# Ledger of designs, part 132: miniprotein binders against q9bqp7

Target 1, 240 residues: q9bqp7
Amino acid sequence: VPQNWFPIFNPERSDKPNASDPSVPLKIPLQRNVIPSVTRVLQQTMTKQQVFLLERWKQRMILELGEDGFKEYTSNVFLQGKRFHEALESILSPQETLKERDENLLKSGYIESVQHILKDVSGVRALESAVQHETLNYIGLLDCVAEYQGKLCVIDWKTSEKPKPFIQSTFDNPLQVVAYMGAMNHDTNYSFQVQCGLIVVAYKDGSPAHPHFMDAELCSQYWTKWLLRLEEYTEKKKNQ

## First folded at step 10 (miniprotein)

Design xb40
Fold by ESMFold2-Fast, scan of step 10:
Structure xb40 (fold): chain B 240 residues (1-240), chain A 88 residues (1-88)
Amino acid sequence: as target 1 above (240 residues)
Amino acid sequence: SPERLEEIIRKLEEAVKLFEEGKMEEALDILWEVLEELLELIEETGDPELYEILLRVMDALDLIDYGRPEEAIRILEEAIRRLEELIE
């Protein structure tokens, strides 16, 4: 159990639309500062299993591709993920940016992969938007807040080369989602409450994406684990 | 210790039963616990046989994600047998 327990949900907020909710999705810019990001906390507190799997994967990839090939491969994976997020932001935004450039992005296999998920997404409230937990002192940049099958969710878009049909195989993704959720629920830049999460794993070949829906109870369970990771990070920083 | 190896064997047997029942997520939770316990034992003992067993459990995790539970079960049953041999 974490020493500094804090609730994920804010009793002062509702998940129902009201006059303070924007009709245009919010996009608060992420400001660089000394406050740790969700991704930094998770990266610095990886479990033994995660470290072992990452190192084994690196060794095998370097053996197959060489050092230069591995760097090129990881750079390409990162770029594809970035373009996938840009395409999704364009699709979900009521105001399209440069339509001709976006149309090229919209034809990727990853976008085909998520079509059946997107048809169930509506009521977008935030896109590529910064969150900060004012009490626990961490920040993040979430992908999307929208209704999925009628439930308001923090939605995180992921790409994968391997199938991820089970949430157990998504590593820290559930922790990332609940960390963003808890931050948004206590961030003064937002007025609504999010109680559900959704991880969407998309595939380059257009195979149907795997949605991992997280209800309020599951989010609360992962929130406890996130608080433990945050505590571990804070203790490690005190010793450096 | 033999007691810790016996605990890992019991967890793997439970995971196999859960996979056979189609309870994939519950079985995966147990496999991740087994992975952690095996890593701790390897850190303490340096036993190369435990390392090989760890790799088999990791292969089973991948096979489940690829929709191949029967093959995953087969590998886990082999891992159980190898752990039993270490107890002697």
Scores: ipSAE 0.486, ipTM 0.815, lowest interface PAE 2.2, mean pLDDT 88

Design xb41
Fold by ESMFold2-Fast, scan of step 10:
Structure xb41 (fold): chain B 240 residues (1-240), chain A 88 residues (1-88)
Amino acid sequence: as target 1 above (240 residues)
Amino acid sequence: SPERLEEIIRKLEEAVKLFEEGKFEEALDILWEVLEELLELIEETGDPELYEILLRVMDALDLIDYGRPEEAIRILEEAIRRLEELIE
């Protein structure tokens, strides 16, 4: 699959809001079906390096914590990430929406970590919203679409226990972001175009989050790699 | 094979040079390629020395993320020497 047959950007779309755009952020529900999700495609096509690093980390953690301790640890990490996303959705939702908020979520170290990023975020257009690429047949649930420092971005919030000062250390996160971007740009439920990505890695101790901004050129480069992962996934399914 | 080991050595030398020039992202891209090639050789040969070298390169990646590039460079230079010993 040549990348020029399936471009990431839609030339018929603008990043500027039009008169028909909703005044509140879009939140389209994800419909479960046989169409693969971005996360499933990435999980089933991990590189040899990623598999080795994951298995090595798992072995070391089990040796330190025991099998039961490891399960508790990973469950807690997942729960903390889920709560972080819930807090961010609450913070970024319009003030006129009186949603129930867990005040304890808003005081976490992860929220402290992202404060300097949040002050540069405005013009929220989508939160926890489903995207589908009709032609390439994949779906996803993106975290946020908003302006970061004046640029419309697909924003993905991540938590990490280790520092991630370089985008290369974020593994498949850039692929996840561009997969959502390409899907949204070709999804009829959306009318605007996104050309930039942002990965925000937050830390539990409140240390400043690392933002990894992806301009249009970098997004195009990662889009090519995403198409290869999607092709690999499709071939694996045909051979099983 | 000696030819494949020589290519890995060349990539590690380029990565060290890029780290010394402060071009961390370019150097990291190369180190990830080195990890892939080492894993392929380990799967083919079962060589325990290659496995130890792989673990050292992974340590270097961690050291870079923690802001310790001088120590990472020393480990990569050690890995280069060990690979050179395997050739002859």
Scores: ipSAE 0.455, ipTM 0.804, lowest interface PAE 2.4, mean pLDDT 87

Design xb42
Fold by ESMFold2-Fast, scan of step 10:
Order: sequence, then structure tokens, then C-alpha cells
Structure xb42 (fold): chain B 240 residues (1-240), chain A 88 residues (1-88)
Amino acid sequence: as target 1 above (240 residues)
Amino acid sequence: SPERLEEIIRKLEEAVKLFEEGKPEEALDILWEVLEELLELIEETGDPELYEILLRVMDALDLIDYGRPEEAIRILEEAIRRLEELIE
């Protein structure tokens, strides 16, 4: 059990729209801050198996593609992910920015992959929006908050070259989602409560994306693990 | 330590049983624990046979994700036998 336990959900909040809610999704900009991000905390507290898998993957890719080929490959993967997120933000925006967007951006196999998921997404409340947990002292930039099949979710869009039909194969993605959720639920820039998460793994060949829905119970379980990673990060930083 | 190898064998046997019962998520949770324990033993012993066994367990994880659990089970059973030989 974490020493500095704090609840993921805020009993003072509901998932119902507030009368003061804006007509467009919130997009709070990420401010320069010395406070660690969710991604930094997770990257600096990787498990031994995660470190081993990453190093082995890098070694195999470099052996197959060469140093220059590996650099080009990773750059391309990053660019594809960025474009996928930009396309999704445009698609989910109610302001018809999608109509003016580059058509090439909207034709990717990744976008085809998520079509069946997008049909069940509505009521978008936040897109590419910053969250901060002032008590636990971390920040993050979440992809999306919207209703999925009638449930308000923190939604995280992922791309993968390999199938990810099980949430266990998504590494730290569930921790990332609940970290954003806990921060948002206690961030004064937001007035609503999120109790569910959704990880959507999209595929380049257009194969149907795998949705990993996380109910309130599962989110609470991953939240405990996130708090342990945060404590590990704090201890490591203190000892540097 | 024979006791640590026996614990890893027990976890692999439980994972195989869970896959056979159609409980892949529970089996995957156990396999991730096995990877951690194997890595710790490799760090302590430098045993190249443990390294090869680790790689086979990783292959099984990939096979599960690709929807090939019967092949994954076969590989896990091979890993169990190799670990048992290290105790002997």
C-alpha cells in the first residue's frame, strides 16, 4: 500500500454537465513547470521487465535496420502517432475544423482502424488538455475526455504495429490513464468527475482497433499502482 | 537457488493451466511476474540458460497476443522442462 495514499475520485463532483460548462471542449494549455509529468514519472520508474523488453527491441531493430535505419524508423513512428492524434482532435472537434483539414491526414489506416470506436464516442468535454494534481504534485496532457457507450471516460489513443488484444499487453497505458483521471478529478480547471478509462489501440493496416475499457473498480486498482510508481519517482529524485 | 527456480516453475504451470481454462488475462499477469523473477536471477547468476528461457517466455507472450495460445502453451511447457533440468 502507498504511504501517501490519496483517492482517485472526488465525491464533490459528478459526471453531469455543469451549467457553467463551455459549449466547446476544454483545451487547457500545458504550462512550463518544474513539476514532473505522468510520462516522466513512468519512464523513470520502468519495471525491470519493461527496461529489458525496450533494450532488446532496440537491439533487434538496430541489427535489422542499422543505426540510420532505426533512427528513420523511430522518427516515422513518432510522426505517424502525432498525425493520428491531430486527426482525432479534428474529428472530435464540434467546430468543423475537420472540413478544412488535410485530406491525406484523414485517410490513414489508423483512422480507418478506429471508425467503429468513434461511432460510440460523443459528448466530448476535453481535447489535448492539461491536468495538474496539486496535492500529489504531477502534471499531464490527456488526449480526450468524452462519453464512450454512455460512460464518461478519459480516452487515450495509441498506435501499435503488433496486436494488443489484452490490456496486460499495453504496459503502462492503464497507469497513464488513471493518473490523468485522478489529476483531472482534483484540478480546479475542471468541474466534472471521470470514473472510467478507455485505451484504444489502432493499427496501421486498418484492422479494427482494440478498445480496453476500464470501469471504476479497475481504475481504482491501477490508481494504487500509479501511486506506488509516483512514490518510487519521488524517492529516486530525493536520492539524486 | 533451487527454491527460487521451483517457484518460477510453479507460476509457469499455473499460467499454462489458466490459458487452458480460457483465462488468458490472469495467465498474462502471472507471466509478467515470471519475467521479473527470471531477470532478477539472470542479474544474480549470469546463467545463459536462464537468458534463453527468458527469451522463450517472451515468445509465448507474443504468441498469446497474436491469438496462438496452443503454441504459447507448448513453449511454456518447454521452458518448464528446461528449468527442471537446471535443478537436477
Scores: ipSAE 0.536, ipTM 0.836, lowest interface PAE 2.0, mean pLDDT 88

Design xb43
Fold by ESMFold2-Fast, scan of step 10:
Structure xb43 (fold): chain B 240 residues (1-240), chain A 88 residues (1-88)
Amino acid sequence: as target 1 above (240 residues)
Amino acid sequence: SPERLEEIIRKLEEAVKLFEEGKIEEALDILWEVLEELLELIEETGDPELYLILLRVMDALDLIDYGRPEEAIRILEEAIRRLEELIE
């Protein structure tokens, strides 16, 4: 899929709020059908390096924990991530949800990890919200759209046991962010333009989270790579 | 293939120089490219020494993420020497 035919940014949209924008963050429910999700596309088109690293990691973990222990570990990691996202949605939601906050969700080391990032987040426009690229026919569920240090961003919250101080070590996370961004910019359920991304890697021990800010130029570079992954996915689906 | 090994050595030398200059992200981009090329060579040759070198480059990537660039550089210099021995 040629990038020039499918730009990430929509020239008919502005990043500035208008009077008709909702005062509460948007939360469009994800309604899946046969349209592929961003995560499905990325999972089905992993690079050879990614496949090798994943299989090597899996082998090491199974040797250490056993097959049942490995399943327990991965299940627990998934649950921790899910609870971290629930806590963040609660924290960033309007004041009306303040009394509904689960105090236990707010006590995790992951939440401690992101405190210094959260103080720079404001103007939340969407939380746990579905996006669909109407022309490219893919869907996703983004975590958050908000201003980070004054710039409107698609923000993706990640958890990691290992440090990720460089964006290069976050694998497909930049592609996931720009895929959501491009979809939102071309989704009729949204009226604004997002040109920046932010990947926040949080740590269970409360160590300071690593923010990976992606400006418009970097987003455009990753968008080109995302379009190639989407094309690869489409070709593989045709050959099945 | 000696020519392909020489190209990988050249890239590793460039990555080491970039790490020494504090240009970590540029060096990481090159290391990921080296990983891809090593995997392709391993697939073609089945050479166990290339597999060991691949593991060392992976260790260097981890060391960089853990904030240990001096140790990563040492490992990369060892990988370069091992590749040079394969050419000889």
Scores: ipSAE 0.465, ipTM 0.809, lowest interface PAE 2.4, mean pLDDT 87

Design xb44
Fold by ESMFold2-Fast, scan of step 10:
Structure xb44 (fold): chain B 240 residues (1-240), chain A 88 residues (1-88)
Amino acid sequence: as target 1 above (240 residues)
Amino acid sequence: SPERLEEIIRKLEEAVKLFEEGKIEEALDILWEVLEELLELIEETGDPELYDILLRVMDALDLIDYGRPEEAIRILEEAIRRLEELIE
């Protein structure tokens, strides 16, 4: 159990739309400051398994591709992920015409991979939007908040070269999702409650994406683990 | 140390049983625990045999993700056998 436990859900909020909710998805800009981001906290508190797997992968890739080849490979992976997120924001935004979008972004294998998931996504409430946990003092930039199969979810879009059919293989992705969820549920810029998460792992070859739905109970379990990571980060920062 | 190796063997045997029953996600949770425990033991002992066993567990995790559970079970059974030899 974390030393400084705080609930993920806000009892004063509902997941149902209300009349004061904006008709256009929220896009609160992220303000950089000394408050740690979710990704920073997770990167500074990686588990032994995560560190070992990352270093082994790096060494193997550098051995096969050389240092310049590895740098180019990782840059391309990052760029592809960025473009995938931009394409999804464009697809999910209520825009006047699709013709104004970059056609090449909309026809990637990653976009083909997620088509069956997108059919079940509706009621978009936030896109590329900043969240801040007012009490626990961390920030984040979430990808999407929308209904998936009728359930309001924090949705996180991921790309992978290897299959990820089980949530156990997604590393810190569930922690990232619940961290955003807890922040949004307690952020005064938002009025609604999110109780579910969705991690969507998309594939470059167009193979069907793997959705990892997280119900309220599973979110609560990962929330406890996120609180432990946040405590580790805070303690580590005090000792620097 | 034999007591810790016996606990790892027990967990691997449970994971194999769960894979055979089609309870993949529950088995994966156990394998990630085993991977953490092996890394801690390697850090303490420096035993290269434990490193080999670790790599086998990692291979099993990959095989499961690729939809090859029978091969994953085989490699885990090999890991169990090697751990049993270390106790001897």
Scores: ipSAE 0.501, ipTM 0.821, lowest interface PAE 2.2, mean pLDDT 88

Design xb45
Fold by ESMFold2-Fast, scan of step 10:
Structure xb45 (fold): chain B 240 residues (1-240), chain A 88 residues (1-88)
Amino acid sequence: as target 1 above (240 residues)
Amino acid sequence: SPERLEEIIRKLEEAVKLFEEGKIEEALDILWEVLEELLELIEETGDPELYEILLRVMDALDLLDYGRPEEAIRILEEAIRRLEELIE
């Protein structure tokens, strides 16, 4: 009997390629219900330092741009992120998908930023695909599952206005990645095992993106922290 | 609490040493712990000097992200001096 009640890796699954694995990347639609999403759990359980940093950033931006300017700025950041993800999905999908997408989505500083990383990405198995952990009762929508430098990874694409050369500066991104990984490894819609993560921080000016690779040991460490955040979320919901 | 301030000083000194040794990620983990502890003390005491020290630690984190570790170390050393003055 395992000493850990909720392991991130599934001992019943192999990391070796299966001949029956689909040649087309999986894209399971996210169907929201009362089950909490990874992003909601993380948002509802922010640390005191994260809340302070977010509020101070917001106050500075409102002071500089005004309330209307701040709303326009945040809407533009959201739209740029959405377009970046759409472009990446198009690039990593079968060639037919590229013909259906707006050419402008493929021409941005963010896409230029990630070119050196995309050269090391192959064997795409899932894109913009829903995951659910049936036992822990949470859902998520992951960006990508593919091989990075020969290792099968959950890949999360991020945009940033300032440099993020250290994983410690990516906030809850490691927790998000391992939450998706644990869910996928225990989701009956998927047959493979993922043991590694990759956070890619892209820059608008085309400066080289920073990749943050997470090996199995690091993923296990962040998984323990994710379980604590999930427990905290459950307790907060119970006491509301 | 003087004991809490002494612990924060110890952590900042350890972080500076790790930065000087090029162990950036280990030092960053300690700085994020310091940031959390300073926020807890500010909530408990309302001390405006602790708030200024917090802002120094945040500036150091930004400088590290921008590839300016020497300036970050100087600001952390200033934060240590300010904390030592609070104990006195």
Scores: ipSAE 0.319, ipTM 0.733, lowest interface PAE 3.5, mean pLDDT 86

Design xb46
Fold by ESMFold2-Fast, scan of step 10:
Structure xb46 (fold): chain B 240 residues (1-240), chain A 88 residues (1-88)
Amino acid sequence: as target 1 above (240 residues)
Amino acid sequence: SPERLEEIIRKLEEAVKLFEEGKIEEALDILWEVLEELLELIEETGDPELYEILLRVMDALDLMDYGRPEEAIRILEEAIRRLEELIE
């Protein structure tokens, strides 16, 4: 149980669109800040299992590819992920024209992988948009807020070379989603309530992406775990 | 300690039972707890057999992700036997 609990949902907000809502998805820029990001908090509070798995994977890859090959591989993975996110933002943005699209971004196996998910996504309200939890003092840059199968979700796009059919195999991804959700629900730059999450794991070979839908109850469970990670981060920072 | 090894064995037996009952996500939650406990014991003891058992449990997690639950269960049952031998 976290010592400094705060609710994930805001009872004063609704998931229904308001007349004052902008006609285009919000894209609040992430500003440089001393306030920690969600990704930093998670990276600084990795579990022993996560650290062990990461180090084992790194050693295996270096043995197979060499030091230079490993650097090239990781750089390529990072670049592919970045391009995947850029392609999704372009696809979901109502302001994008066909002539303004980079056709190369749309040809990856990752984009093929998510086609069946994208057919169920509509009502986009935010894309690559900054969130800040004013009370808990953390920030983040979320990928997307949209309706998935009629439910308003914080949607996080992930790439993987290994299958991830179970949410348990996605490590900190659920924590990342609920952290963004809690921040957005209490951020004055937004007026609506999000109660659901969606992690979409896309595959390079184009095999169908695995969607991990998180209902309000599951989001609440992961929110408690996120609060514990945030508490651990805050305590660790005091001792540095 | 023997008490901690017994606790890990009990958790692995619970995970196998849950897999057999089709309660996959509950079983996976238990396996991740087992990984944490094994890592703590390895840190304390330096026992290479515990390290090898850890790698087998990790293999079982991978097999579940690849849709091979019968092989995953077999490996977990092997891990249980190896832990029991460490107590003996």
Scores: ipSAE 0.419, ipTM 0.783, lowest interface PAE 2.8, mean pLDDT 87

Design xb47
Fold by ESMFold2-Fast, scan of step 10:
Structure xb47 (fold): chain B 240 residues (1-240), chain A 88 residues (1-88)
Amino acid sequence: as target 1 above (240 residues)
Amino acid sequence: SPERLEEIIRKLEEAVKLFEEGKIEEALDILWEVLEELLELIEETGDPELYEILLRVMDALDLFDYGRPEEAIRILEEAIRRLEELIE
């Protein structure tokens, strides 16, 4: 149990549309400052298990590809993820067109992978949009807020080389989703409430993406874990 | 510590039972706890056998992700046996 508990959901908010809602999805720019991002908090508070797995993976990849090859590999993974997110933003927002909305982006294996998920996505509320938790003092940039199978979700798009059929294999991704959710629910730039999450793991070969839906109960469980990671980060920063 | 090894063995046995019952997500949660406890014990003892057992449990996790649960379960059963031998 965290020492300073704060609720993930805001009882004064609804997930239903109202007259004050924007007609176009929100895209609030992220302004980096001294307030930590969700990704920074998670990176600085990795468990011993996560650190071990990361270092083991790095060593294996460097042995296989060499130091320069490893650098090229990681750069390519980053670029693939960036292009995947850009394509999804373009697909989900007709008012937003990317410079690179060409046939190659639309024909990528990752986009093929998520087609069956996209059929169930509607009512987009936010895309590539900044969130800030004013009380807990953290920021983030979420991928998407939309209805998935009729439920308003924070949706996080992921790419993976390996199959991820179980949410347990997605590491900190559930924590990232609920951190964004809690921030959005208490951010004055947004008027609605999100109670569900969705992690979508897409594959380069076009094999069907794995959706990991998180209901309100599961989100609450991961929220408690996120608060513990945030507390750990804050304590570490005081001692550095 | 025989008590800590016995706790890890009990968790692995519970995980195997859950996998056999088709309760895969619950079993995976337990396996991740086992990895954490093994790492803590390795840090304290420096025991190379515990390190090898850790790597086998990691192999089992990968096998579940690749849809090879029968092979993964056999590896977990091997890990249980090896931990029992350390108590003896």
Scores: ipSAE 0.389, ipTM 0.768, lowest interface PAE 3.0, mean pLDDT 87

Design xb48
Fold by ESMFold2-Fast, scan of step 10:
Structure xb48 (fold): chain B 240 residues (1-240), chain A 88 residues (1-88)
Amino acid sequence: as target 1 above (240 residues)
Amino acid sequence: SPERLEEIIRKLEEAVKLFEEGKIEEALDILWEVLEELLELIEETGDPELYEILLRVMDALDLIDWGRPEEAIRILEEAIRRLEELIE
């Protein structure tokens, strides 16, 4: 149990639509700030297992591809992920006008992979939107907030070359989702409550994406772990 | 430390049992704990045999993700036997 424990859910908020809510999804811009991002906190507090796995993977890839090949590979992976997120934002935005080039991006294997998930997504309330937890002092950029099978979720889209059928294999992704959720629930730019999370792992070959749904109880469990990582980050920063 | 090796063996045996029962996610939680404990022991002892056992447990995790639990169980049972041989 972290010493500075704070609740993930805001009892003053509802997950139901409010008449004052905008008709189009919110897109609050991420502003340059000295406040740490969720990804920064997680990167600075990686577990021993995560550090070991990352270094083993990196060395294996460098041996197979060389230094330049490794850099090209990682750049390509980043670009594919960026395009995947851009395509999803376009698909889920009611005001997006599609061009021929956008149509071709929307036909990628990753987009084919998530089709069965997208059929269950509706009521989009936020896309590529910034969140800030004013009390806990962290910031993030979430992918999507929408109803999945009737439940309002923070949805995080991931790409993978390896299958990830179990949430345990997604590393810090659950922590990232609940960090965004807790921030949004206490951010004055938003008026609704999110109680669920969804991690969607998409595959380049079009194989069906794996959805990892996180109910309120599971979110609360991961929230406690996120608070411990945030505490570790804060203590590490003070000791420098 | 034979006591710490016995703890790791117990956890691996529980993970195998859970995989056999189809409780994959519970078994995975235990395997990640085993990875942490093996890394701590390797850091303290520098034992190359523990390092090889760690790599095999990581192979088992990959096999589970690839939908090959029977092969993963076989590897974990081998890891248990190797750890038992380190306890005299």
Scores: ipSAE 0.457, ipTM 0.805, lowest interface PAE 2.5, mean pLDDT 88

Design xb49
Fold by ESMFold2-Fast, scan of step 10:
Structure xb49 (fold): chain B 240 residues (1-240), chain A 88 residues (1-88)
Amino acid sequence: as target 1 above (240 residues)
Amino acid sequence: SPERLEEIIRKLEEAVKLFEEGKIEEALDILWEVLEELLELIEETGDPELYEILLRVMDALDLIDFGRPEEAIRILEEAIRRLEELIE
């Protein structure tokens, strides 16, 4: 796929909410298909440097924790991430019956970490929702689409454990966000335009989360890099 | 350790200088060394501030790839200040 032939933003769409937009955040289910996911494309096209850093990190962790300990660690990281995302979906969804459980969720270090970010989040439009780029043939599951400081963003929630951060989740975060953005902007299940991204890194110990905001220009730059990764994936698939 | 943080700071300062001189490939080689050293420190200390600095250095690498070296330099200078704060 040629990078210049497909834009990230859809000129037929507006980023402003209108009265016809659903009051309930969208939650389109992800259907399994032969069409590659964003995460699969990124995993299959890692650079030599990314592979080197990941293998080095993995070897060091195994030396410290043992093979079983490393397996337990990674399983726990995925479980904590899943719970964090479920908690955020509950907090951000005004119509969920799980809202009464917010008091227990606020005791979590990760939830404490994101409190100052959540104060700037409003106008939630999608939660845990599937996106598909029909023309470029990829799919994804995004965490959240909402206004952050008045700007409509694809928001990606990340967890980082102390003392051992999950390094595998740190690479390609901006590419993941813009891939979801481009898919959503060209997915018929959605009618609005997203031009900004936000990556929020929450900490297990409750220290303040780091917001990494991506404006429209930065999203366009990362979109070009995502298209290159998608081209590389497609070419590797053809040669297999 | 303060000695290792000082080494990383010096490497980042060298990378900034090289980017200002237009020596992009040499500067990138140094940034990848910085990422390796930061990763080692994160593994040893578990310091979330070092993890944030790692993410910012990765952002700078991406900005260089996008032809935005002035923004990359600003991010690297912020990373240097943050590392200096950790040794103080």
Scores: ipSAE 0.006, ipTM 0.330, lowest interface PAE 9.4, mean pLDDT 79

Design xb5
Fold by ESMFold2-Fast, scan of step 10:
Structure xb5 (fold): chain B 240 residues (1-240), chain A 88 residues (1-88)
Amino acid sequence: as target 1 above (240 residues)
Amino acid sequence: SPERLEEIIRKLEEAVKLFEEGKIEEALDILWEVLEELLELIEETGDPELYEILLRVMDALDLIHYGRPEEAIRILEEAIRRLEELIE
């Protein structure tokens, strides 16, 4: 699938807010349907090298922690990530509150890690919101759309222990971001244009989060790679 | 084995040079080979320092994918120094 037939950016859209735009961030619920999600496409089209490294990492961790220890470790990482996203949604939405005010989550190392990034985030337009690419037939749930240092971005919040807990989660993050971006830019539920991405890796120990900013050119380059992954997924689905 | 660590160091130095020359695809091929060799060595030795170095090399790979080769080079140079310390 040629990238010029399915562009990431929509020339009929602007990144400037319209008078008709809602003053509260959009939160469109994700509909569970047969259309594949971005994460499903990426998981089903991992390269042989990614699969090999993931499997070897799992074996190494199981040797170190035991099978029960490894399961507990991965479950805990997942729970911490979920709580981090819930806390960020609460912080960025003026009317949202955490369950019973989980003060411990608001004061976690991950939230401490991301404070300096949050200072540069404003103009939040969407939080935990569903996107669908109508012509390419995929869906996703993006974390946040907001201005970062004056640029409208799809922002993806990641948690990482030092060292990073999941090898597979690091390689496809740019593809995930541009997939959400392309979907939003062609989703009739949204009226604005996003041309930049931001991946923020927050650390458990409170060390400063690493922002990975993706400009329009870089997003276009990863969009081409995403289209190849989507094509591979579609082909695999037909061959089974 | 010092010989195996020296080979990994040589490959990392080659990858750094290729990144500096803007030959990203060639450098990535070498970097993936380094990751496989480090993983084999970790399974043989159980050395936690080698595991830490593996994860730093993976951080560099992520930075290349994010279009940040200068920071990736810095991390790879750090990995080279840590491997050299293991030989000594």
Scores: ipSAE 0.013, ipTM 0.365, lowest interface PAE 8.1, mean pLDDT 80

